VH-VL binders against p14714r889to1111. Designs and how they scored, part 7

Target 1, 223 residues: p14714r889to1111
Amino acid sequence: YLRHEVKDPEKAISFLQDLLHSSGLSEDQKRLLRTSVLCREQLAKVISDSDIEGIEEGYVELDCSEFGLQESLEAVVKQVMELSIERKVQISCDYPQEVSSMRLYGDNLRLQQILSETLLSSIRFTPALRGLCVSFKVIARIEAIGKRMKRVELEFRIIHPAPGLPEDLVREMFQPLRKGTSREGLGLHITQKLVKLMERGTLRYLRESEMSAFVILTEFPLI

## First folded at step 20 (VH-VL)

Design z2
Fold by ESMFold2, fold request of step 22:
Structure z2 (fold): chain C 223 residues (1-223), chain A 118 residues (1-118), chain B 112 residues (1-112)
Amino acid sequence: as target 1 above (223 residues)
Amino acid sequence: QVQLVQSGAEVKKPGASVKVSCKASGYTFTSYGIHWVRQAPGQGLEWMGWISPYSGNTNYAQKVQGRVTMTADTSTSTAYMDLRSLRSDDTAVYYCARSDYYRGMDVWGQGTTVTVSS
Amino acid sequence: DIVMTQTPLSLSVTPGQPASISCKSSQSLLHSEGNTYLYWYLQKPGQPPQLLIYEVSNRFSGVPDRFSGSGSGTDFTLKISRVEAEDVGIYYCMQGTDWPYTFGQGTKVEIK
């Protein structure tokens, strides 16, 4: 009955939220939290698919709320973990607790979508050799605007071994969509558009002799 | 050592075809695009087209659309440009060049002279 | 097709003197993502072209500081602060913002 009850992503989220509200702290709660994270992934993908034309034209509205950066970063790493294991690629996270403990005002789901897509792409295009690593770094710079308002500039660096993404995928990320655009290219293109919607959002893909990197800049109000 | 080595000079009659090869070495062939650019005697550079060895996608200049086919063989790290129905104004040096999205055409082959004579 | 127009088409320069080459496009080269894909190439006598400048103003690895690029929109300039004998050749601008990629006519630089 539980299997039948949770087929629809919206219903699955509602069902899991009800279960979580009634549950204590147990292995069932851990399972519910994991399922809730996966349902948020599915909801984010469904929203992205339904909004593709709006995102391409720049019409999508960001759904802003207060969120914890640590929760967002943990969710992103969890979302890519299965591919990381499958490809035997380790993920090295480098963000201080002081940065990750920040509370921000912004669109948490779109941030997660941006970060997970770039991490997944980095893992996919890391050579299938044991011990290779994708580095996920977060750098913050706090800017005070007046006495009561603070903003933070976040720089996300997703670094992976050379050679990195094929040139045509980088092209698909930044050029107008074409018939026959690859699935990977479409995902990266949507990601690029979403970054542009964020405050001071920029995305570059750097290619160097020993490594390649996504560099994502964005700004959030601090809470 | 990143290098593109092209096939040797060709002499052809009008109406024939020519296939120029471009063998890549010293880098991951599928990570970069390949462009073909030609230069008629005493004249400037003319872009002919691009191919992605990764995806097989191509884009051709309108002037050669329908007469050109660009291919890439990932097993040999070799790109090819096949130009058909040759005319005397196809006489040129043909260059291959690899490309990065931002840096553009950063490494060029030595060029292949194709002469079309009646 | 975006037409690229270079001026002048030829220059004769005394060694050590500056040179400036203009490149104008028929349409803005500013891509919707915010980048401008304008390139400068040098073709030395008997050689294939070589990349000098990418994205308007970035020098490619190994290119001397005497080369600088500038401009935006439709108007771009390559400057050589002091021309050396090794700088002789034909300079091309090229746009990569939109298919098909297109070159300017070339500017022949010679020493006098």
Scores: ipSAE 0.732, ipTM 0.879, lowest interface PAE 0.9, mean pLDDT 85
Fold by OpenDDE, look of step 20:
Structure z2 (fold): chain C 223 residues (1-223), chain A 118 residues (1-118), chain B 112 residues (1-112)
Amino acid sequence: as target 1 above (223 residues)
Amino acid sequence: QVQLVQSGAEVKKPGASVKVSCKASGYTFTSYGIHWVRQAPGQGLEWMGWISPYSGNTNYAQKVQGRVTMTADTSTSTAYMDLRSLRSDDTAVYYCARSDYYRGMDVWGQGTTVTVSS
Amino acid sequence: DIVMTQTPLSLSVTPGQPASISCKSSQSLLHSEGNTYLYWYLQKPGQPPQLLIYEVSNRFSGVPDRFSGSGSGTDFTLKISRVEAEDVGIYYCMQGTDWPYTFGQGTKVEIK
């Protein structure tokens, strides 16, 4: 039922985005439009997921295409801005300069989903104290495989102040789903499974005395 | 300093109930779990159950299932273990322990002696 | 339930000598995420248990470096390079990989 009900509005949004694209937008407006398109596409993809079981079992296929890493990261940050403002938690982004020009081949929408969920969770469980911030760091390591092929190893580090995630959510993230799994736990669990589907994808959650962190590693062909 | 302080010793008759408290301090109560472990005189450690103060989710050992209720009061940072229908074999020292997903039970209470005798 | 079996159940060691305790699980303790949730606890006489080792080989804060943990899958070992008087007590291995958590029988370490 929900899939059917969301389909038409989604199509309408898509249509409007196309119209806006052809309406003579400024560069800044074009950037916003691109971000909105990425968000819409991500939404559509998530809604299209037929069963959680498929993701759990690793039967989901990745839809790979060329994408810009900077645009992806911008879409991720925009998705968490409302919560950031509400919780009074600042987001500090730290990207290398090469990210701005980096074109990758992979499933960008799944990447956005992974990063948005982990970032949201980090914000959600950061104390609402003035001056606290969540750090979103990207580390890129380019590896040349021969003269014509390049790959990039990406490390996404989402650092948030202690105490971090509740133990229960961490448990739900890594343990098999149960009937009583929380909404938050389910999201994190799916995120963990999605990361595993990515090439050399790993997700770790670190808990230290003063800080906690999501560490996501993955590799993409560099175009 | 992270600390768990448990309630005092209890003497109960068979069929009665006992409620042991575990007050946590020095850390964010909802960020960690609480395990309950008991030890009969001269015996090893026996896991009883786990509670998440954040969600209220619990997991109990089969041996005590139906007779045990674990609760957590976030307002007072106190965990409770209620054991009903007490038997002589429930005589033990009961421990609460803070848990982290990776580190396991990293901080323990001092223990509460529960004696069940007719 | 995962059964944890310790050997030996008792050990008498001369001060300064090494000690080794084995812990075997009935099932692999390797979790799907790649972590192995095997823990070692020491219960000194008249005290609650205290964490020594977490995740097979990580020493908990304040634990002397003479304690070391190793192993994988179903076989684990706790080693004490040089046993001291303060090391007297009962050592327990515990698995936290699956519910219910289960302890080994305990190994009593005494000084000769």
Scores: ipSAE 0.883, ipTM 0.943, lowest interface PAE 0.5, mean pLDDT 94
Fold by OpenDDE, fold request of step 22:
Structure z2 (fold): chain C 223 residues (1-223), chain A 118 residues (1-118), chain B 112 residues (1-112)
Amino acid sequence: as target 1 above (223 residues)
Amino acid sequence: QVQLVQSGAEVKKPGASVKVSCKASGYTFTSYGIHWVRQAPGQGLEWMGWISPYSGNTNYAQKVQGRVTMTADTSTSTAYMDLRSLRSDDTAVYYCARSDYYRGMDVWGQGTTVTVSS
Amino acid sequence: DIVMTQTPLSLSVTPGQPASISCKSSQSLLHSEGNTYLYWYLQKPGQPPQLLIYEVSNRFSGVPDRFSGSGSGTDFTLKISRVEAEDVGIYYCMQGTDWPYTFGQGTKVEIK
C-alpha cells in the first residue's frame, strides 16, 4: 500500500527535477538539484525494498554505478540538516581534498542510506546542548591494484558526544530482529546489514567516556 | 559518580508479591540497561532479566517468566522489579546492575534481601 | 541456554602466587559482529559483585593489572598473576552473547 501511495509523488518529483534541469540554472542551483535527485533516488530505492527480510538475509543485490563521493556526502548531510537545526547540533564535516574528485563504482544510494541513518542517529542522541557537534569524518586510502586499477578504502567516522546511543538500540543494531524492535533499532539494524553487503563493509559502534562513534569501513573501485 | 541504590530488605509470605526499587544516579538513565540478578543464600548468581529504560523492552529468565515484571521510571531514574507469587525458593539477595552493551554489568546496586517465609 | 562451566570451583592460593580460573561455554560466545561477550565478576564477602573483565580481556576501570583475561570461542581464562588478600571472594564468568545471560557456578578463591 505504501509503495503505491508514494510512487506517484516520487514520479512527480522526478519529473519536476527534469524540468528544472532543462531550465537555465546557476551552478549553485545545479548542485542543489543534483543533491535533490540523489535524495529522490535514495527514497525510491528504499520504497522499492520488498521486505526487510530480504535485507536481513542478505538477498538484496546492490545496484552499482559510477558516482561522485562528494555529491553523495552532500546528499547525506542535507538529509539530516533539519534534525540538526531542530536539535541545535552542529555537523562538522572533515573530508580529505581528494574526496571532491573521487569517482567510485558502487551502490551510491545504499551508501547514502547507511551514512544518513548513522548520522541521523548520532544527532538524535546527542544532548541538546548548545555548542555540541557531530563530526562527520572521511578517511580515504587509495591502493593501486596492478598498473591501471585503483581501489579506495573509505572509513566513515561519525563521532558524537557521550553518552551515545541507548544500549537497547546498540543491541538491536547488532542482534537478530525480534518482536518489539524499535523503529530506531530497526533502522540501525538494517543499516548494519546493508554495510555488510558492501565490499569489505564493516560497521562498528564505539562507546567511550567522552564520545561515541560509528565507524564504517568499505572499499570501492576508484574510477 | 555512577551509583545504584536499592530499596530495603523485605519479608514476605508465600504467595505475596515484592517490588524492589533501584534508583540510578550519576549517568543518563536511558542510555544504559538494567539487569536484575539474584543470589540465594550460599548459592551463585542467577540472572533474572533485563530492561531498557529507553524503550521499556524487557527480557526475562524463563524461571521467573510470568511472575516477574521489570519497569523503569525515567522521570525518577528508578528501575523496579516486581516478583509475584513468591515462594520459599525466591529467598535471595536481589541485585540491580547497570549495563552497557559492551561492558556488561558494570555497576551494581548494594542488593536487597528478600525473605519468603511462612 | 548457554551453559557456563567454571573450574575449579574452589581454589586456595598462597599470597603472591598466581591463580587461574577456567570458564567454558557450551557454545561459542563469538557474536556475528565479531565481539565476544564474556565477563568476569568478583564478589567479595558481604559485597555485591563487581566487574573485573569485560569482553574476554579488557580490564574494567580500577581493576589491578594483576588480573588478566584471555580466551576465545568456548574457552576462557581468568588469571591473577599474584594473589593478594583483597582478591578473596567468588569469581564468576558470565556470557552476554545470547539471552538468557548465564553465569558460571562461581569459583571461591581463598588464601592459605
Scores: ipSAE 0.895, ipTM 0.953, lowest interface PAE 0.4, mean pLDDT 94
Fold by ESMFold2, look of step 21:
Structure z2 (fold): chain C 223 residues (1-223), chain A 118 residues (1-118), chain B 112 residues (1-112)
Amino acid sequence: as target 1 above (223 residues)
Amino acid sequence: QVQLVQSGAEVKKPGASVKVSCKASGYTFTSYGIHWVRQAPGQGLEWMGWISPYSGNTNYAQKVQGRVTMTADTSTSTAYMDLRSLRSDDTAVYYCARSDYYRGMDVWGQGTTVTVSS
Amino acid sequence: DIVMTQTPLSLSVTPGQPASISCKSSQSLLHSEGNTYLYWYLQKPGQPPQLLIYEVSNRFSGVPDRFSGSGSGTDFTLKISRVEAEDVGIYYCMQGTDWPYTFGQGTKVEIK
């Protein structure tokens, strides 16, 4: 009957951030702590962002800041790890150090929300057989705006074995919300709306004979 | 090979019901939608409705709303269309077709002739 | 319901000559996500319909490149650059942007 919830998420996040700034931690320990902080920040963002109508109509304002891509990608993988273990599905990551070491300006938590939902869906609809993988690839294209500024187009590919998502879930992702939309469909629908709010954001779901994939494009200023 | 095989021709009287089957093979049945489309003699194509074998969700054309029930049996990979209170203008060839969200109806059954006559 | 209107309703073509079929919708077929769900089907004599073109201009697998689709908004065209004997049949446009899905009246293509 009673739901247990994170009691003080903002205070927990603040405490972890204080440890990060004040500590004598190694760089590996700092990276682990940053990843944990990002996971908890995403939880707090989800709790505060309950206005489906605002997301549906595109009125949600992005909360932009500087962030490290590596920590964001690690947070995404960590967020889906329990389902990956439960379903015996491996996650194969393909993002080179020059991509992961980038620092970007944008809404880090919405990016994580987008990537986590698509990755969760891919794991959920991968047969529970030992040795099956979901492939998570990141491709970057750097573009100069002028002499002083650079932007990067990021392409995220989340690839899983055929047949992939049922057609009805793909329909729920892209069509207007209806009474009786599934929980999975609602999450995917919110995700495609959030991608449209991102700069030059596009989302496409590909169904092929041997594999299916989410392909997400978005662009960030490069710090 | 991806294939949809429909049940045989039916002859019915007005007021009766007909249930047409559509057995899928060669692909994962729950991953695609199933549409039903009919074609009266010498006429064009008329969309009747859609069902998701995954969720059981349906959408029916207004003209047949209330008279049609579409179902899917995942254990046999078979979709069904049950059309009730038949009228003579329901005489048509009834097709099932699987659908992908982007490509639409890409594989069709061979058609089932339903004749409604007094 | 979105009404789909095809012209012409019948077309008689000399083999090897081009053909063009127009399809007009009663409202825009542009979906809010930016895609346009306009399809072309061919029903050869005695056969079920077969998919030719999806999303306005994409040829389905195995469809010869003499078939091309174009258009936007409410106005769409199917072109056959060189009509062959196997192209005989009835061509339908269909919209899948909004429920219910609706077909045009069909265009019967015959060879002289």
Scores: ipSAE 0.701, ipTM 0.862, lowest interface PAE 1.0, mean pLDDT 85

Design z2
Fold by ESMFold2, fold request of step 22:
Structure z2 (fold): chain C 223 residues (1-223), chain A 118 residues (1-118), chain B 112 residues (1-112)
Amino acid sequence: as target 1 above (223 residues)
Amino acid sequence: QVQLVQSGAEVKKPGASVKVSCKASGYTFTSYGIHWVRQAPGQGLEWMGWISPYSGNTNYAQKVQGRVTMTADTSTSTAYMDLRSLRSDDTAVYYCARSDYYRGMDVWGQGTTVTVSS
Amino acid sequence: DIVMTQTPLSLSVTPGQPASISCKSSQSLLHSEGNTYLYWYLQKPGQPPQLLIYEVSNRFSGVPDRFSGSGSGTDFTLKISRVEAEDVGIYYCMQGTDWPYTFGQGTKVEIK
């Protein structure tokens, strides 16, 4: 869907990185540019995910590096802010400083892609009423096995008002792709496959009387 | 609370068609799927198909493919099952049921008896 | 189509005694994402079916804890630890792993 209609984001990313390394920027300007670079890198990954068979078969290799969780979470929130404002849906974030300050080893861009897609879907299926809220929570469970707490299990909860996603969309997320899979369903399906590639990755969509939620578990080496 | 109310019994001749309605109340109609399941006299349950009121997507059992059309009217929260070219072996009680992806068919209508006889 | 086979087809039980119903599928019900979409329904006389168990072993809201489901792959079991008069009816297993959804033939449970 995006491949033919998206300009060359790789050149945009390269330009922004060159600008970031120039000597003429304040620290505030560098932080803004780093966020912009992360957003553009996410877009480039979305284009490459048009190879649906590779993702469906599990051929995608994770691109692991050291990253800061706080910058990743901030990038995710910024990626969804336009829709949040348009639909008048507030985003309530609960990622404590001790959790968000963690440095991890893993595929930062795939994590952002997973979180952005689920957060966007939660906003899209929250009624367009003033004052409604999508809650984005991050909970850490540090592994007691192993020296000096070297691994962390992260639980991401994206909670939104009932009724949540339509049943057919949840079906498209988990069932094999078919002709007529919606654009939203394809994005969620790819997300589900990416979560399964993550270490100890689990994705479940909960539907309850007053709220619905994505619950995503994954594990990272803690730097 | 959550309720599916179906249309009344029908008596039809072979070759005719029947349209059974299923009116939903007490929940957001487009958030759940609708299945149709039938039960011939003295027989077990037979799945006929599914429709998403959200997308309009359908999936039909092969046995009734080409003879069945399932629709949903979101403005009235009503699902319909239209079965054409009726045969005597279509005589059954027809149920609608809403579905959640994990819990499956959790709320059922009361059933609609369709009798096909010459 | 995935064929669902129930045994026994009829079961007469003394009140307070256990009952066990077997359901076997013609192919694995394990979905590629790791869930197994196996359901149990009870149809009481003159009533539409009602959901008892979803995803092999989860009791639906309001279902007494004397009902339990178990199994994996192609072999599944519904157990009633102590059968009561209100448990009379026809029990169906159903799979929702693959289109079309299919039911077992039903197991009629009666009180002696």
Scores: ipSAE 0.692, ipTM 0.858, lowest interface PAE 1.0, mean pLDDT 85
Fold by OpenDDE, fold request of step 22:
Structure z2 (fold): chain C 223 residues (1-223), chain A 118 residues (1-118), chain B 112 residues (1-112)
Amino acid sequence: as target 1 above (223 residues)
Amino acid sequence: QVQLVQSGAEVKKPGASVKVSCKASGYTFTSYGIHWVRQAPGQGLEWMGWISPYSGNTNYAQKVQGRVTMTADTSTSTAYMDLRSLRSDDTAVYYCARSDYYRGMDVWGQGTTVTVSS
Amino acid sequence: DIVMTQTPLSLSVTPGQPASISCKSSQSLLHSEGNTYLYWYLQKPGQPPQLLIYEVSNRFSGVPDRFSGSGSGTDFTLKISRVEAEDVGIYYCMQGTDWPYTFGQGTKVEIK
């Protein structure tokens, strides 16, 4: 029922975004609009997911296309900005210079979903103390495959101060879904499953005395 | 400093119930689980169960299933283990322990001696 | 349930000499998370257990470097390079890979 009801408003938003695109926007406005489009597309994709079972069992197919990594990361950060402000937790972004020019081939919307969920969780479970921040770090390793093909291995590291996620959520992230799985746990579990669908995708959660971290590894063709 | 402080020794008759408390301090109580482990006199360690103070979720050993209830009070950062229908073979030192960063047990309480005798 | 089997159950060691304790699990302790949740605890006389080694080979904070853990899958070992008087007690291996958690029988270490 909800999926059907959301379809028409989503289409309207899409239409309005198209109109705005042609309305003589400044560069900053264009950037904001692009970010909003990516968020809308992500929303539409999530809503279109027929069942969680497919994701859990790994039967979901990725929809791959060309995308800019920087735009993707911007969309991710904007999705968690409200919570960041509310909790007074700063986000420190650390991207290599090449991210601004990287164009990749893959499922960007799933990538956004993965990164937004992990970043959101990190902020949610960061103590609301002054001076604390969540670090969003990207590490890129470019590899040449053949004469004209390049691939990039990306490491996304989301670091947040101790104590990190509750133990229960960490367990729910990696164990099969149960009737009593929490909402947060479900989100993290789905995230973990989505990462596994990506090329050479791995997700780890590190817990240390002073900090915790999501570590996501994946690989994309570099265009 | 992270520490767990348990309640005092208990002497009970068969069929009675005992409730042991474990007060946590020095860390965020809801972020880490609490394990309960017991040790009969001259015997090894026996895992009894686990509780998440965050969700209240529990997992009990089959041997004590149906007789044990673990709870956590977040307002006082205290975990409780209630064992019912006591019998002589429940005589043991009972420990609470905090889950470490890696699913182990890094901090232990001092232990609570529970003696069941007619 | 995963059964943990320790050998030997007791050993007497001359101070300064090495000691080795084996722990075998009935199933692999490699978890889907990628970690192996094998732990070693020492219970000194009259005290609660204390963590020595976490995840097979990592020394817990404050644990002397004479303690070392190794192994993989179903076979694990705790080694003490030079046994000291303060090392007397009962050593337990424990798996935290799956419910229920299970301990080995314990190995009593004494000094000659």
Scores: ipSAE 0.465, ipTM 0.794, lowest interface PAE 1.5, mean pLDDT 93
Fold by OpenDDE, look of step 21:
Structure z2 (fold): chain C 223 residues (1-223), chain A 118 residues (1-118), chain B 112 residues (1-112)
Amino acid sequence: as target 1 above (223 residues)
Amino acid sequence: QVQLVQSGAEVKKPGASVKVSCKASGYTFTSYGIHWVRQAPGQGLEWMGWISPYSGNTNYAQKVQGRVTMTADTSTSTAYMDLRSLRSDDTAVYYCARSDYYRGMDVWGQGTTVTVSS
Amino acid sequence: DIVMTQTPLSLSVTPGQPASISCKSSQSLLHSEGNTYLYWYLQKPGQPPQLLIYEVSNRFSGVPDRFSGSGSGTDFTLKISRVEAEDVGIYYCMQGTDWPYTFGQGTKVEIK
């Protein structure tokens, strides 16, 4: 039902985005438009997921294409901006300069989904105190594979102030799904499963006295 | 300082019910779970169950399933363990313990002695 | 249920000497995520249990470095390099990998 109902509006949004693209936009406007397109595509992909069990069991196939990491990260940050503002939690982004020119081959939309969910969760469970900050760090390690091929190992570190996620959500993230799993828990669980689908993908959640962190590792071919 | 303070000793007759409280302080109550563990006189530790104050989700040991209800009041940061249809073999010291997903039961209450005798 | 078996059940140690307690699980405690949820607790006389080691080998805050945990899969060990008088009590291993959580029988450590 939901898939059917959102199909037409999604197509309309897509059509409007195309029109805007051809309307003589400034560079900044083009950038915003691109971000909106990525968000729309991510939305469409998530809506298309009809089998949570498939994700749970790892039967979902990744749709790989070339993408710019910078654009992906921008889309992720934009997705959580409203919550950030509402919660009065600042987001501090720390990207190496190489990210701006980094072109990767992989499933960008799934990457966006993973990063958005973890970032959202981090913001959600950060105390609504002025001055608190969620740190979004990206570490890139380029590896040469042979004479002509390069790969990049990416580490995404999303650091948020204590107390962090409730124990139950952490449990739901890593434990098998059961009846009564919370919405938040389900999202995190799916995120964990999606990360596992990524090349050398790992998701860890660290909890310390003063801070907690999502640590996501994955590898992509570097184009 | 993180601490769990439990209610006082209870003496009950067989068939009665007992409700033990565990007041938490010094941390965000909903961020951690609460386990209940009991220890019969001269015996080892026995896990009874777990509750998430955040979600209210619970998991009980089969041995006490149907007789135990764990609850949490977020407004008072207090966890409760209600054990019904008490038997002599329920005589024990009952502990509440804060739990972290990784660190397990890292903070314990002082214990509540429950004596079931005719 | 995962059965936890400790050996020995009692241990008498001369102060300053090392002690070792074994804990075996009936099935692997390695979770799919890669963590192993094995814990060690000490219950001193007349006191509630206190956490010593979490996730096999991590010392809890305030725990002296003479305590160490090791192991993997189904076999785990708690070691005390130099037993002190304050180490007297009952040691329990516990698994938190699967419901229900289960404890070992306990190992009573006494000073000679």
Scores: ipSAE 0.887, ipTM 0.943, lowest interface PAE 0.5, mean pLDDT 94
Fold by ESMFold2, look of step 20:
Structure z2 (fold): chain C 223 residues (1-223), chain A 118 residues (1-118), chain B 112 residues (1-112)
Amino acid sequence: as target 1 above (223 residues)
Amino acid sequence: QVQLVQSGAEVKKPGASVKVSCKASGYTFTSYGIHWVRQAPGQGLEWMGWISPYSGNTNYAQKVQGRVTMTADTSTSTAYMDLRSLRSDDTAVYYCARSDYYRGMDVWGQGTTVTVSS
Amino acid sequence: DIVMTQTPLSLSVTPGQPASISCKSSQSLLHSEGNTYLYWYLQKPGQPPQLLIYEVSNRFSGVPDRFSGSGSGTDFTLKISRVEAEDVGIYYCMQGTDWPYTFGQGTKVEIK
């Protein structure tokens, strides 16, 4: 029923892109519209992605293009905002200007899918208590490869109060799919598989005494 | 203080059943798994199974499949292992242990001695 | 089931001397996601087992630096750099890569 609800997403995206090019919008309005376009593109890709077996076996190829990191991170935060408000969980974002200005070559929509799922799970497993916060931190390490190419290793930390995810859900994330896999577990498992498809991609879930965290490493060519 | 406290020793005849309890305290019960491991007198450790208190999912060792049921009661933070159709070779100390996905079985109960004799 | 084989099954060690225990698995313990779920436990006399090492080489919280784990694939080692009286007991390796989880036979470590 999700496919029925988002009829013609390509046409909606095209219309919004044309609006972004108009001369009558402020920079804040253009930024908001650009983020909305990216959210719609991610939704369309999620709806059309129906081959879980292909992802499980690692046969899915990434759809790479040039993208701006700031707009992608803003789209991720927007995608989870409804749950954040509902659960009264604040999101603290830490992506400095050096990260925001980066343009990368990679699969932007799969990156957003990875980050949205881990952020949603972190919010879902944070108690609905006053003052609790999920921290979304991005750390960049630039590496020169030869004279003509630079690459960036991005470390995404999605940190939430202890105890975090139940052990069974972490197990479902990493183990082969089985009967009785939860919906949350399936989403996290697909996310783990997508991270493995990314260049130098790794995912760990760390449990510490006061906090737990998703730690996601990935690498992109820097444009 | 993270602690697992098990029920007391049991003496049973062959063909009976036993239900060992494992009460958790000092941590969020549904965040960790529970394993059951037994040790026959003078022998090594034998894994029996695992349960998730979060979901109720289980996995049992084949040797005890069909005779064992593991459950968890989140309202009392207590895990249970019910072993039926007891045999003399089920005589052992039965341990419960909580688990984290990476660290494994990091906290163990004190053990429950089950003796099966005719 | 993955069979775990420990050698030796018994050790007598002079206090302050090193000890080494081997654990070999019948199959690789490298999981498809890249982790190796190999554990070491110590069971002191009259006590339940306690965790020493997880994921081959990571010391559990509170475990002294004299314990170290190493290995890959099917071949793993626990080393105690200087054995102390409190280290006596039975050491078990265990795999958690595939169901069912399985233990080695145990290695009894004693002080001479």
Scores: ipSAE 0.729, ipTM 0.880, lowest interface PAE 1.1, mean pLDDT 86

